VHH binders against q9sj74r43to173. Designs and how they scored, part 10

Target 1, 131 residues: q9sj74r43to173
Amino acid sequence: QQASIAWTYHPHNATLDLCFFGTFISPSGWVGWGINPDSPAQMTGSRVLIAFPDPNSGQLILLPYVLDSSVKLQKGPLLSRPLDLVRLSSSSASLYGGKMATIRNGASVQIYASVKLSSNNTKIHHVWNRG

## First folded at step 4 (VHH)

Design m50 (framework vhh_7mjh_2)
Fold by ESMFold2-Fast, scan of step 4:
Structure m50 (fold): chain B 131 residues (1-131), chain A 124 residues (1-124)
Amino acid sequence: as target 1 above (131 residues)
Amino acid sequence: EVQLVESGGGLVQPGGSLRLSCAASGFTFSSYAMSWVRQAPGKGLEWIGYIYYSGSTNYNPSLKSLVTISRDNSKNTLYLQMNSLRAEDTATYYCAREDSSGFTEVIELPFDYWGQGTTVTVSS
């Protein structure tokens, strides 16, 4: 019960709506979820959303990253507050995420995201991890 | 040549129970995770849950108390047990093949690998 996902697919606009449910290892840890639109079944190249609590305020922060070949995270820019919708895209898919994530006593979080697929893409490879 | 054939749908009274089956062929069934998905009239496709090749399950939290997914690898068959059916559970139900490896999971959308579905109507 470490992680689960719920999704709904809308064929008229080729959009997949997702809600990822994850559990923190510690109150100061992080939980991440994302997709790899360019190289399915690989962590490298994934577009991910990482949730973690701000150590000063305790508020949940959600940041977008692209994982490179060295497994180092590269922070992407946010166009508004950390809980606002953000976009991570490629030629085969676009990930929209960053909508509010909610902590339950520091143990669990929900991350909302939407994926827009190209007309010929019927598979979505998603990844998650925590620390 | 992947084939999935759903069966067991029909008319059910509110509060009733129903078990759907999915017969799989054209691949090594025991090596794949399997999923159930439904589509209510005029709505999008809603994921219900999946079962790994090992028998471990993961459910849509909104539906977890109402459904149970199981499998029989000797018969290449997937099952969906539904209890306490409501009018809003009226939908066409599909099974789908999924693959998972460690922390990477695949969601396979219903264009080429899903059967024609089995329709469940909950009505008095």
Scores: ipSAE 0.013, ipTM 0.312, lowest interface PAE 8.6, mean pLDDT 68

Design m51 (framework vhh_7mjh_2)
Fold by ESMFold2-Fast, scan of step 4:
Structure m51 (fold): chain B 131 residues (1-131), chain A 122 residues (1-122)
Amino acid sequence: as target 1 above (131 residues)
Amino acid sequence: EVQLVESGGGLVQPGGSLRLSCAASGFTFSSYAMSWVRQAPGKGLEWIGYIYYSGSTNYNPSLKSLVTISRDNSKNTLYLQMNSLRAEDTATYYCARETSGYEVIELPFDYWGQGTTVTVSS
């Protein structure tokens, strides 16, 4: 499987610590993971962390984006439609509690994040993609 | 076994109103957000809106003035109220359960109903 997720929930402060495991399809490609903090069960409006290597240094850069476009649904695979990724402000990046990290191991990448949950519902709706 | 069963479809005159129901079973209905989705003949799926387990709603802006989504957790039932129906609202209407707890998601829904057909025609 090209992706997986591990998590630990901390009920004392309603935070979810996550580690997303993904793989690049190209050495110069990207891997993204995210959730929708305003509507946890909705894909549109998701805030995504995108990891990609700096072409000059090879170091991973981790930047937050928002999925800010309409999505056409299908019972099978999602329709291929352009999605606009807009970089979040630095204040929006604090959604993950400022605890964002990434590490590369060959073609694999790990993205660490801490998320504050607004409800007692511990069900997680997350998305990921790569390019 | 998770089941979603839509009902209430049929022939409606232009300008009319219709209320669709979705009966849920096999899971704790009150713990899930639910959506309505429609598919016009020969077209793709169009999301109508969702209702959170708490009753909060969010709608497709293109349809917001025409529809209202509600739920009755005591009856495990989801509703879609439609007003001022037009010929372009002719479609099969589906209820769907929002996904949760998955590693990789292609779609935001994990279970769908069979659909109920609404035809707006004279």
Scores: ipSAE 0.000, ipTM 0.126, lowest interface PAE 12.9, mean pLDDT 67

Design m52 (framework vhh_7mjh_2)
Fold by ESMFold2-Fast, scan of step 4:
Structure m52 (fold): chain B 131 residues (1-131), chain A 122 residues (1-122)
Amino acid sequence: as target 1 above (131 residues)
Amino acid sequence: EVQLVESGGGLVQPGGSLRLSCAASGFTFSSYAMSWVRQAPGKGLEWIGRIYTSGSTSYNPYLKSLVTISRDNSKNTLYLQMNSLRAEDTATYYCARETSGYEVIELPFDYWGQGTTVTVSS
């Protein structure tokens, strides 16, 4: 499969632990996964984790982004600003509130993230893409 | 206690073959999917492949023709067969137990071996 996800919800602290597995289209490409805490049905406004290899070392880099109206996940380059750590701690979803691990297999990546939800509702909408 | 111990690494000539073993103990081996992961000097982790509890396998597409993963549940042992080795296959090879879907996911793998080093050189 091109993508899969495993997750565990912890209602005591409203935390969702996720392991996302995605495949690259190209060895120099990227894979992204995220959620939109403000508007679950829209990609715009999503907080995403973008994984891509460092061209010099081949090591995976994992960066948080916010998709706004000027930025879209597509085949090719993605331009966006990294998420502010202070802003993330005050958000309804914190991508740095937990443990993160990324493993590259040349054509695939596994992203682990912990997301703190603002409510006790376990229904979330997630997005993913690659380029 | 959970333990994973890799063996079989060493010096091998380009074009050669090598079989690595991973001896598992301290858990019900047959109940877990297992993976092989490698790390070349100065580079990041590269996933090689997975074997499910059913015995079916999934591989890194760039390595699929060069490797075969198998398991022997009666011996609690995981294997990696490598063929047509190249200098770029020089790395430390790790056996890893995949995180159970019924546990809190801290990492994609919850236990790793210490690794066994493979050097491909003339």
Scores: ipSAE 0.000, ipTM 0.123, lowest interface PAE 14.3, mean pLDDT 64

Design m6 (framework vhh_7mjh_2)
Fold by ESMFold2-Fast, scan of step 4:
Structure m6 (fold): chain B 131 residues (1-131), chain A 124 residues (1-124)
Amino acid sequence: as target 1 above (131 residues)
Amino acid sequence: EVQLVESGGGLVQPGGSLRLSCAASGFTFSSYAMSWVRQAPGKGLEWIGRIYTSGSTSYNPSLKSLVTISRDNSKNTLYLQMNSLRAEDTATYYCAREDSSGSTEYIELPFDYWGQGTTVTVSS
């Protein structure tokens, strides 16, 4: 059980509250979680949270984006946009060598997010992966 | 309008090499760090690497021996060279622009634009 997620959906304001927990297998690994309420197998339309350390800077990179399906349907470029967030925070990065934040082998990430969804009758399919 | 258009994907035999391109328009390309990201069928996104405005590169260490990222600012083009391709490298490959608003106090470095993606299939 190297990853878990707790979530609560609030239909009155179409807000999804979540806490994602994942464990890195190495300082260079990544941990990802995502949902696509409209098309579970499609990248376009996904609400994505991915955490990984930048090996050059040692800093944790977080990708909290929604991939806009409307541009794809219009034969346009795939445009990502920031999640429509009420709150976002992350933890688990450790500082070493001054200003650099570094993920150690076996370190974990906890992401707390409140995400606005476009639909009040959302079917939620989620996926987890790491590398 | 900001646009990123990937090309160069296709069918490749295991052990082969392939170079992907990303044509950028609608912004000052030389002023932005750029990344490559991939997604295998049914899997999550995997960051491949980044190239800074200085030309310095940073790679996912799991992929470092297999890939090289470069850029040609005179052509507004980003490249991904891949060697020794394996079946597990089958994926849709995306180029992405990094948000320039970053601060050293923040750990988060979000991407603000992604391309359409180009598909690479590694199969015998």
Scores: ipSAE 0.000, ipTM 0.118, lowest interface PAE 16.6, mean pLDDT 63

Design m7 (framework vhh_7mjh_2)
Fold by ESMFold2-Fast, scan of step 4:
Structure m7 (fold): chain B 131 residues (1-131), chain A 124 residues (1-124)
Amino acid sequence: as target 1 above (131 residues)
Amino acid sequence: EVQLVESGGGLVQPGGSLRLSCAASGFTFSSYAMSWVRQAPGKGLEWIGRIYTSGSTSYNPSLKSLVTISRDNSKNTLYLQMNSLRAEDTATYYCAREDSSGTYTVIELPFDYWGQGTTVTVSS
């Protein structure tokens, strides 16, 4: 559990504004949320925003990633490739930017994003995880 | 004026099936996630399930083998199909609209409008 999502859909421009709320399992852990345009409820192929502490500064960083079959996520180190935030591989959605805010003294994070939905298909499969 | 009107309730025997409808008016139905909620006599509210604008669904795990939620955006209508009804399913059934900033979790049900309800009685 320890995760929730709040959203506002703007039908006149087919844009979904969302806020993902996740809780870290440790102070050095990560929290991620994203969309898989190719398969429902699969981590592999997902385009995600991941929040994690920078090992040099200790500040939380929000970075985009694409998870593929060659990438393994584990406690601590993240193994992934950068995400193109302009276009997803399918025609069903586009992810625009991201913002982050920590709450509860750094134990939780809110990730804000906007998703542009294509006409004729508003079905979104989302995933989340933490480590 | 937002209005939700449930229909299709009635008396059914145990093991029977029933389909409830919810007619929506006064808003752009296709732009909102919709839920079904029930209340047994003298008991609290129990969330049944939700259907998103995309058509995907999420169900109460205790009920998901018994129910199916669907929608027809061309008719502004929400449906609840119930099978294998038990005496414990006797309740007033409500359709509800999630607000435009809804949060979807099992914990929180952010509904801004409810219908008047339709009563289902399961009895021999």
Scores: ipSAE 0.000, ipTM 0.083, lowest interface PAE 16.6, mean pLDDT 65

Design m8 (framework vhh_7mjh_2)
Fold by ESMFold2-Fast, scan of step 4:
Structure m8 (fold): chain B 131 residues (1-131), chain A 124 residues (1-124)
Amino acid sequence: as target 1 above (131 residues)
Amino acid sequence: EVQLVESGGGLVQPGGSLRLSCAASGFTFSSYAMSWVRQAPGKGLEWIGRIYTSGSTSYNPSLKSLVTISRDNSKNTLYLQMNSLRAEDTATYYCARESSSGYTVEIELPFDYWGQGTTVTVSS
């Protein structure tokens, strides 16, 4: 109810279409969702999409991260880099604009992504968080 | 209660250097990793880099040669040194505190507090 995900796999071209639906807990909050095509226990290789408001305008911005353990010495930051194997489209909602209990359009976000999978990778770890 | 206040922005000539500061209050500064993020006019947010509690740093690969992040825990202050500034570096620069909240522990998460920003304009 707070978050859901739907997907469709196209075996002919080995693509996975994903739609993530998430809700914010505050007007200044963020919603993050991602997948790791290789391992459910590893952060390395996770493609994470984080939606949060521009501090000045309040417009929602979607930031793509690929978590890369080779560049961190401890529990590290999310690194922004191109998503070579992920195509993005988003249906974003304004986070500011009234009472969220009455007007819910600003309280949720839908994130669409497509992932191309190698023929040997059939397991995908799905993760999400918000704050 | 948590406050982050950036300063040091202004007009600078192409090729110049500038140091930004971020004064933190309302929390134990030495216990948090801190980041710098910028937003150019009409563009989205771009992560610049992060400094851990240990003093180690990680940078956006596109910006690593142009910037240095440091911190002074005795002054509760975060710094961003920028060199060889270009017109495309014109942006509002924000300091941000790393979020320690979240349901999933295996993923590193974004920022929970931001400053109001300081504007850097690179122009002749």
Scores: ipSAE 0.000, ipTM 0.142, lowest interface PAE 14.1, mean pLDDT 64

Design m9 (framework vhh_7mjh_2)
Fold by ESMFold2-Fast, scan of step 4:
Structure m9 (fold): chain B 131 residues (1-131), chain A 124 residues (1-124)
Amino acid sequence: as target 1 above (131 residues)
Amino acid sequence: EVQLVESGGGLVQPGGSLRLSCAASGFTFSSYAMSWVRQAPGKGLEWIGRIYTSGSTSYNPSLKSLVTISRDNSKNTLYLQMNSLRAEDTATYYCAREDSSGSTLEIELPFDYWGQGTTVTVSS
């Protein structure tokens, strides 16, 4: 399985708890998951959590980003390029938490996050990708 | 008109097994990924697992090894097999239709394409 998601919704506090499962393409690759509050099903504008190996330490790290119009995400290993990401400040994020665990001897990752919905909003769209 | 009808719930003894069914109509069942979701009394909605159009499955880690999801596209039916039932498995169980893209998941409450649910009570 390349990707899947598990969730639990708490109606009294309008909180959605999520666990995203993703599989890396390569040991030096990345896996990302997030939400786009402005344009569902688009990567541009998404608030995402991205798991990737730190080039200096080799340890897997998880960081929040907002993907703006300047971000270029390439598909396929034959055309791979480094991501050009805009770091998301905590004050502009709607995501809470951001924790991860590796599974299948590092071939896959679980990303845990929570999203607070407004009391009149019953819809959420998520996006994911890897490289 | 899209319809999902769950069945197979009831009273079971701890340690027992139960198979739930979800009969789908009004859409091309084989073209959609399907999920099972449950709600225990006084608690939120908990995702159990998903089965893709390919037949591959993905489960909530807290429930893996206790449940199996399968589908029969010739009968437009989704199944949830539960083994070693515990008192904490007492809940109303729902089936739900998902986006077939795999890269976009739409979560909407109340879901238009969820069934009425079937209740499972695990008690001695």
Scores: ipSAE 0.000, ipTM 0.263, lowest interface PAE 11.6, mean pLDDT 68

Design n1 (framework vhh_7z1x_3)
Fold by ESMFold2-Fast, scan of step 4:
Structure n1 (fold): chain B 131 residues (1-131), chain A 125 residues (1-125)
Amino acid sequence: as target 1 above (131 residues)
Amino acid sequence: QVQLVETGGGLVQPGGSLRLSCTASGFTFSSYAMNWVRQAPGKGLEWLSGISGSGGSTSYADSVKGRFTISRDNAKNTLYLQMNSLQPDDTAVYFCAREDSSGFTEVIELPFDYWGQGTQVTVSS
């Protein structure tokens, strides 16, 4: 599968630890993972972490977003921090031919995060996408 | 051999109280977060409460917040659940569960690697 997730929920402190693996489909694309506290497995309403390469530097940028019905998931969406992040890190995606090179099919990003959940959930609704 | 043994269940009147105990053996108890989970007749599993290895942090499901109190005595390798203001809908088998300390896993709904055998709580007149 082009994406996978490994996660552990620690109910004693309401913390979700995750490692998300995703692949880019274009050199200007993005990969995102998120949680929807209100509804099962829908992108709209989700609190997401989006990774995309900076076209000028080739560095991975990792930003939190809230998706709503009026906002498409694309480069330049409005920044928000709806999650209580206790730890966040990412590894660089592979680029071919240098900083501004074309990302080859199958290039991947890994997002490591620990997030504090405000509600007590037995099941956690998550979503992912890319563009 | 990891073993968790629950005691303290029984029949109680609505509005009454019970204290459940879970005695742990076969591992360093203070190194693991512990949880209480229940299963009501004909229902799925419901997580109720958790406590860190040190006892320094606790959390509760909304259905029991304010009525139940989780605690532990690491010197005795024992986890407790004090249940007050019991209601008929609290009738369930109550399980002690050790939190998975293995780090990242694929997908788990309830992240527990060892469970007790459960103790029956019946709230009825």
Scores: ipSAE 0.000, ipTM 0.229, lowest interface PAE 12.0, mean pLDDT 65

Design n10 (framework vhh_7xy4_2)
Fold by ESMFold2-Fast, scan of step 4:
Structure n10 (fold): chain B 131 residues (1-131), chain A 123 residues (1-123)
Amino acid sequence: as target 1 above (131 residues)
Amino acid sequence: QLQLVESGGGLVQPGGSLRLSCAASGFTFSDYAMAWVRQPHGKGLEYIATISSSGGSTYYSDSVKGRFTISRDNAKNTLYLQMNSLKPEDTAMYYCAKEVEITLPGSGYFDYKGQGTQVTVSS
């Protein structure tokens, strides 16, 4: 299987804890998971976490991005389609000092994330892709 | 529909002070942590400060700690940054940012969507 998701909802703080499992297409590729908080049915504007190995050290890097309005995720390798991403600084990404996913031989990754839900949010649409 | 509108920037001399404001709309302001980030011309984004949804906790980058103060008024949906003892290296476009809905366990992420407000520190 190429991807799976498990989650636990915490009603006290309206938080959904997620564990996403994904598989890389290649050892130098990336795997992403995300949600669009402003327009749940649209990929454009989604906030995503993208995992990829550092090309020099092989260590897993996990960074938050916002999909540009021109980006459209397609099935298949994204290496042939440009991704226009807006990255926040590493300082912003590390504010609370989270832990990164584990990686095995570059073949798979597990991403742990928490999603804060709005009070009127009855449907959660998540997306994933790889390249 | 989410909008963040920054204001209060300008030209100041080294050692001067400025107070930035961010007017937020289109979301429940009091439910989200907020941040200030900056981008010098031709360089990457730099995190400056964050404030919790209640205003009870604040965090600062080492470069501004002791000089800048982040605060918020949830009744007015407004975020502030008081900047004292300004230095030439503080020259940048300043953006306010809202906590994203996706976080790593023990971490927080922010996204900015406003036009920003320019701060220039020069003699």
Scores: ipSAE 0.012, ipTM 0.240, lowest interface PAE 9.2, mean pLDDT 66

Design n11 (framework vhh_7z1x_3)
Fold by ESMFold2-Fast, scan of step 4:
Structure n11 (fold): chain B 131 residues (1-131), chain A 124 residues (1-124)
Amino acid sequence: as target 1 above (131 residues)
Amino acid sequence: QVQLVETGGGLVQPGGSLRLSCTASGFTFSDYAMNWVRQAPGKGLEWLSGISSSGGSTSYADSVKGRFTISRDNAKNTLYLQMNSLQPDDTAVYFCAKDLEIELPSGDYYFDYWGQGTQVTVSS
């Protein structure tokens, strides 16, 4: 019903184990979860995972990003950098096929990811959103 | 597999011109917006220009507006950047980048694939 995130950070190998849960509001929608090691009040600088269905195939796509405010974009493309993924798996309600009402009114996704962080930080501030 | 390959970089004198090309494969090029980004020596990434999937809409950073022109040929799966009136501070590695289809709440866009880059050096 609501998006949630659980995480465990392993400083000895700089990995972050993540479990995300969320619901899509439409079959073409997205759900995003993120952490910001530098500031809890900013989206820029966040390490973000965005999940969305591929419009052509209907398969779930998961994209890890680092949002970069140094490019100073506000009305244009936002620079992003992929995270180093160790493990990725997902479970979701069907994002293709004939039952559009089910997808629109309650399609859910659970994402399990292990991410190698480039910086060895001990602070985790999380954000989430959907569209 | 998605692949973006930039070509056309090189050494040019101040005031000169270069045309960069980016050949795309592994996706339906005509369905996606495309961008040019550069990185000058010792500096961060700078977004330069974007073009819509049809080519009907373009945008530019203030630093290159009036000097650079972005264009595309969807029949050839190729993105272009025409660079005129080049200055020494245009020296950088130039990357083409594919826009993500996702529209964020703020209207911001993300790049999901990048090329390896092509070096442009402006020097006398």
Scores: ipSAE 0.000, ipTM 0.129, lowest interface PAE 14.2, mean pLDDT 62

Design n2 (framework vhh_7z1x_3)
Fold by ESMFold2-Fast, scan of step 4:
Structure n2 (fold): chain B 131 residues (1-131), chain A 123 residues (1-123)
Amino acid sequence: as target 1 above (131 residues)
Amino acid sequence: QVQLVETGGGLVQPGGSLRLSCTASGFTFSSYAMNWVRQAPGKGLEWLSGISGSGGSTSYADSVKGRFTISRDNAKNTLYLQMNSLQPDDTAVYFCARETSGYEVIELPFDYWGQGTQVTVSS
């Protein structure tokens, strides 16, 4: 019950709509979901959406992180604004979209995202974590 | 009440052609992507082709690409599948299916199916 995923696949445009449900360890923690688009190219990186409450207002913040896999522990730019459409390229899939996340019971969140599947490769790897 | 009704199935010789139709009712047809799916005897479902609500984009499974053409006539609420160069392994029940839409999160990619129409390719 700590995490679950519901999804709808749209074959006509090879798009997967996802709703990720995660639970926080605490009301001040974070929950992340994303894809690891394993590519023969070394420069693929990791692509994640991280949800956490604003410490001042308690409002949910949803931010994309782009990790450069060529550099150990390097994090991509953290957006300092509301989540907008984010397209992430990969050999098999691209994460784009990013819809409103909702905090429930102060301990869980739902994250909506759309993933465009590559016509070359339909492989997709999901990752999630919390802190 | 959403209804999808397929017609046009039948017996055809290898190398022949056949056109399937699917008439839709009970919803705004132009607002939904539509798909063709088949099931051969003793096998699972195989997705074949999809078309956007406007008809502006189409996609095909590799097994039928170049042989089958999907199209639609929104004024007539009708979906079509033109099948050319038919082979015995195209023998199956063919279904039209309405694609689930928007931000509705569900397990299956299709929310409504027709009854199916039998296509038999034999000499």
Scores: ipSAE 0.000, ipTM 0.239, lowest interface PAE 14.1, mean pLDDT 69

Design n4 (framework vhh_5c3l_4)
Fold by ESMFold2-Fast, scan of step 4:
Structure n4 (fold): chain B 131 residues (1-131), chain A 125 residues (1-125)
Amino acid sequence: as target 1 above (131 residues)
Amino acid sequence: QVQLQESGGGLVQPGGSLRLSCAASGFTFSSYAMSWVRQAPGKGLEVVSDISGSGGSTTYADSVKGRFTISRDNAKNTLYLQMNSLKPEDTAVYYCAREDSSGFTEVIELPFDYRGPGTQVTVSS
């Protein structure tokens, strides 16, 4: 199994503490995890946390992004190109309660986030990938 | 077998309107977000609009905001794009696309796993 998720719900303040467990494909690769606050099943608009090593220092970096629907694509062999990722500041990542952290142990990685729930539905849909 | 089939394209004068339809089959339509993507002559692909599986959330490219409306009828497995106030710059082949519902893709991959054959929209006098 290459990925799992653990969570703890705090009913007193309607917060969900999450820990995503993933693995890097390569030492210089990335691992991402996130949710879509507007539509849990929609790729576009997903708010993701991406963990990757800084090429200069090797230090693990965790940054929030949103997948943008206003991408302009160039024709290629598969008629596709990378989606634009919009970096969010830590203060702009209110979806994660402003709290996020990442830890690497060898090929494994953990991404921690706290989410404030506004819905009566406690079912959480998440998205993840790696490269 | 996933199939997407667009219709409703054609020739229209500037300021006119068209409604595109996409008939979907081979999958649980309501479980997938859907998009309209276009390609103008000599240009790359542009994501025009997308809509969540339930229809509760929509987004639009800045170039079409206020003029285009995306919608879906999950009982009929059909996606729509209502195009108003058409401009010559809207001339393109329009594609219906299914978004990957299982996660976000590798950062260099487009999140569309299936696309229709397209329908031509030409805006000219």
Scores: ipSAE 0.000, ipTM 0.135, lowest interface PAE 12.8, mean pLDDT 67

Design n5 (framework vhh_5c3l_4)
Fold by ESMFold2-Fast, scan of step 4:
Structure n5 (fold): chain B 131 residues (1-131), chain A 123 residues (1-123)
Amino acid sequence: as target 1 above (131 residues)
Amino acid sequence: QVQLQESGGGLVQPGGSLRLSCAASGFTFSSYAMSWVRQAPGKGLEVVSDISGSGGSTTYADSVKGRFTISRDNAKNTLYLQMNSLKPEDTAVYYCARETSGYEVIELPFDYRGPGTQVTVSS
């Protein structure tokens, strides 16, 4: 299957631990997963982890980004601003913790992340995409 | 199927003690971390303590550290909260909750929680 997610919520510290499983469209492509604290299920405004293979080594690179509305189609998500935890901490969630990624069989990736949630949130808006 | 039932709440004077119990059924109790969560009148939910499935790890909110002790008896499928040196600000409905996990859809706040037991600290 092209994408799936497994998660565990730790209520005492309001932390969501998750493992996102995605598949690449191409060997030179990327897979991203994230949350949008301000708008439901939209990539623009999301705080994301983007995984892609290093073209020189083939090793997986995982980078955090904020996808803002100033990013034009020609620039792509990887040219968005680095993850800004100060911006995240005043909304409904913060992306932090043991961010890890691994690649399996050249086509699949697992992204591990921890998200701190507001005590008033009962549902989080998560998004994923690939290119 | 999954059932959680709290007991042990009541009216107690400031400085007093209470022991809460939560009877669990319908799942493998020792495989899940458990929590105590409270809601004071007019306030949001506060997680006061949690404990790992084995009982080997515990955590506490800063508001209750040194006063409350969480424990479990996996042979009896029972979770406990020993509450000492109770303060008026501890007045709340106390809920037993199972740590939430799932696949695909992320829905919170908890997988399962009990109906709650009222604790009132006053006199």
Scores: ipSAE 0.015, ipTM 0.326, lowest interface PAE 7.0, mean pLDDT 70

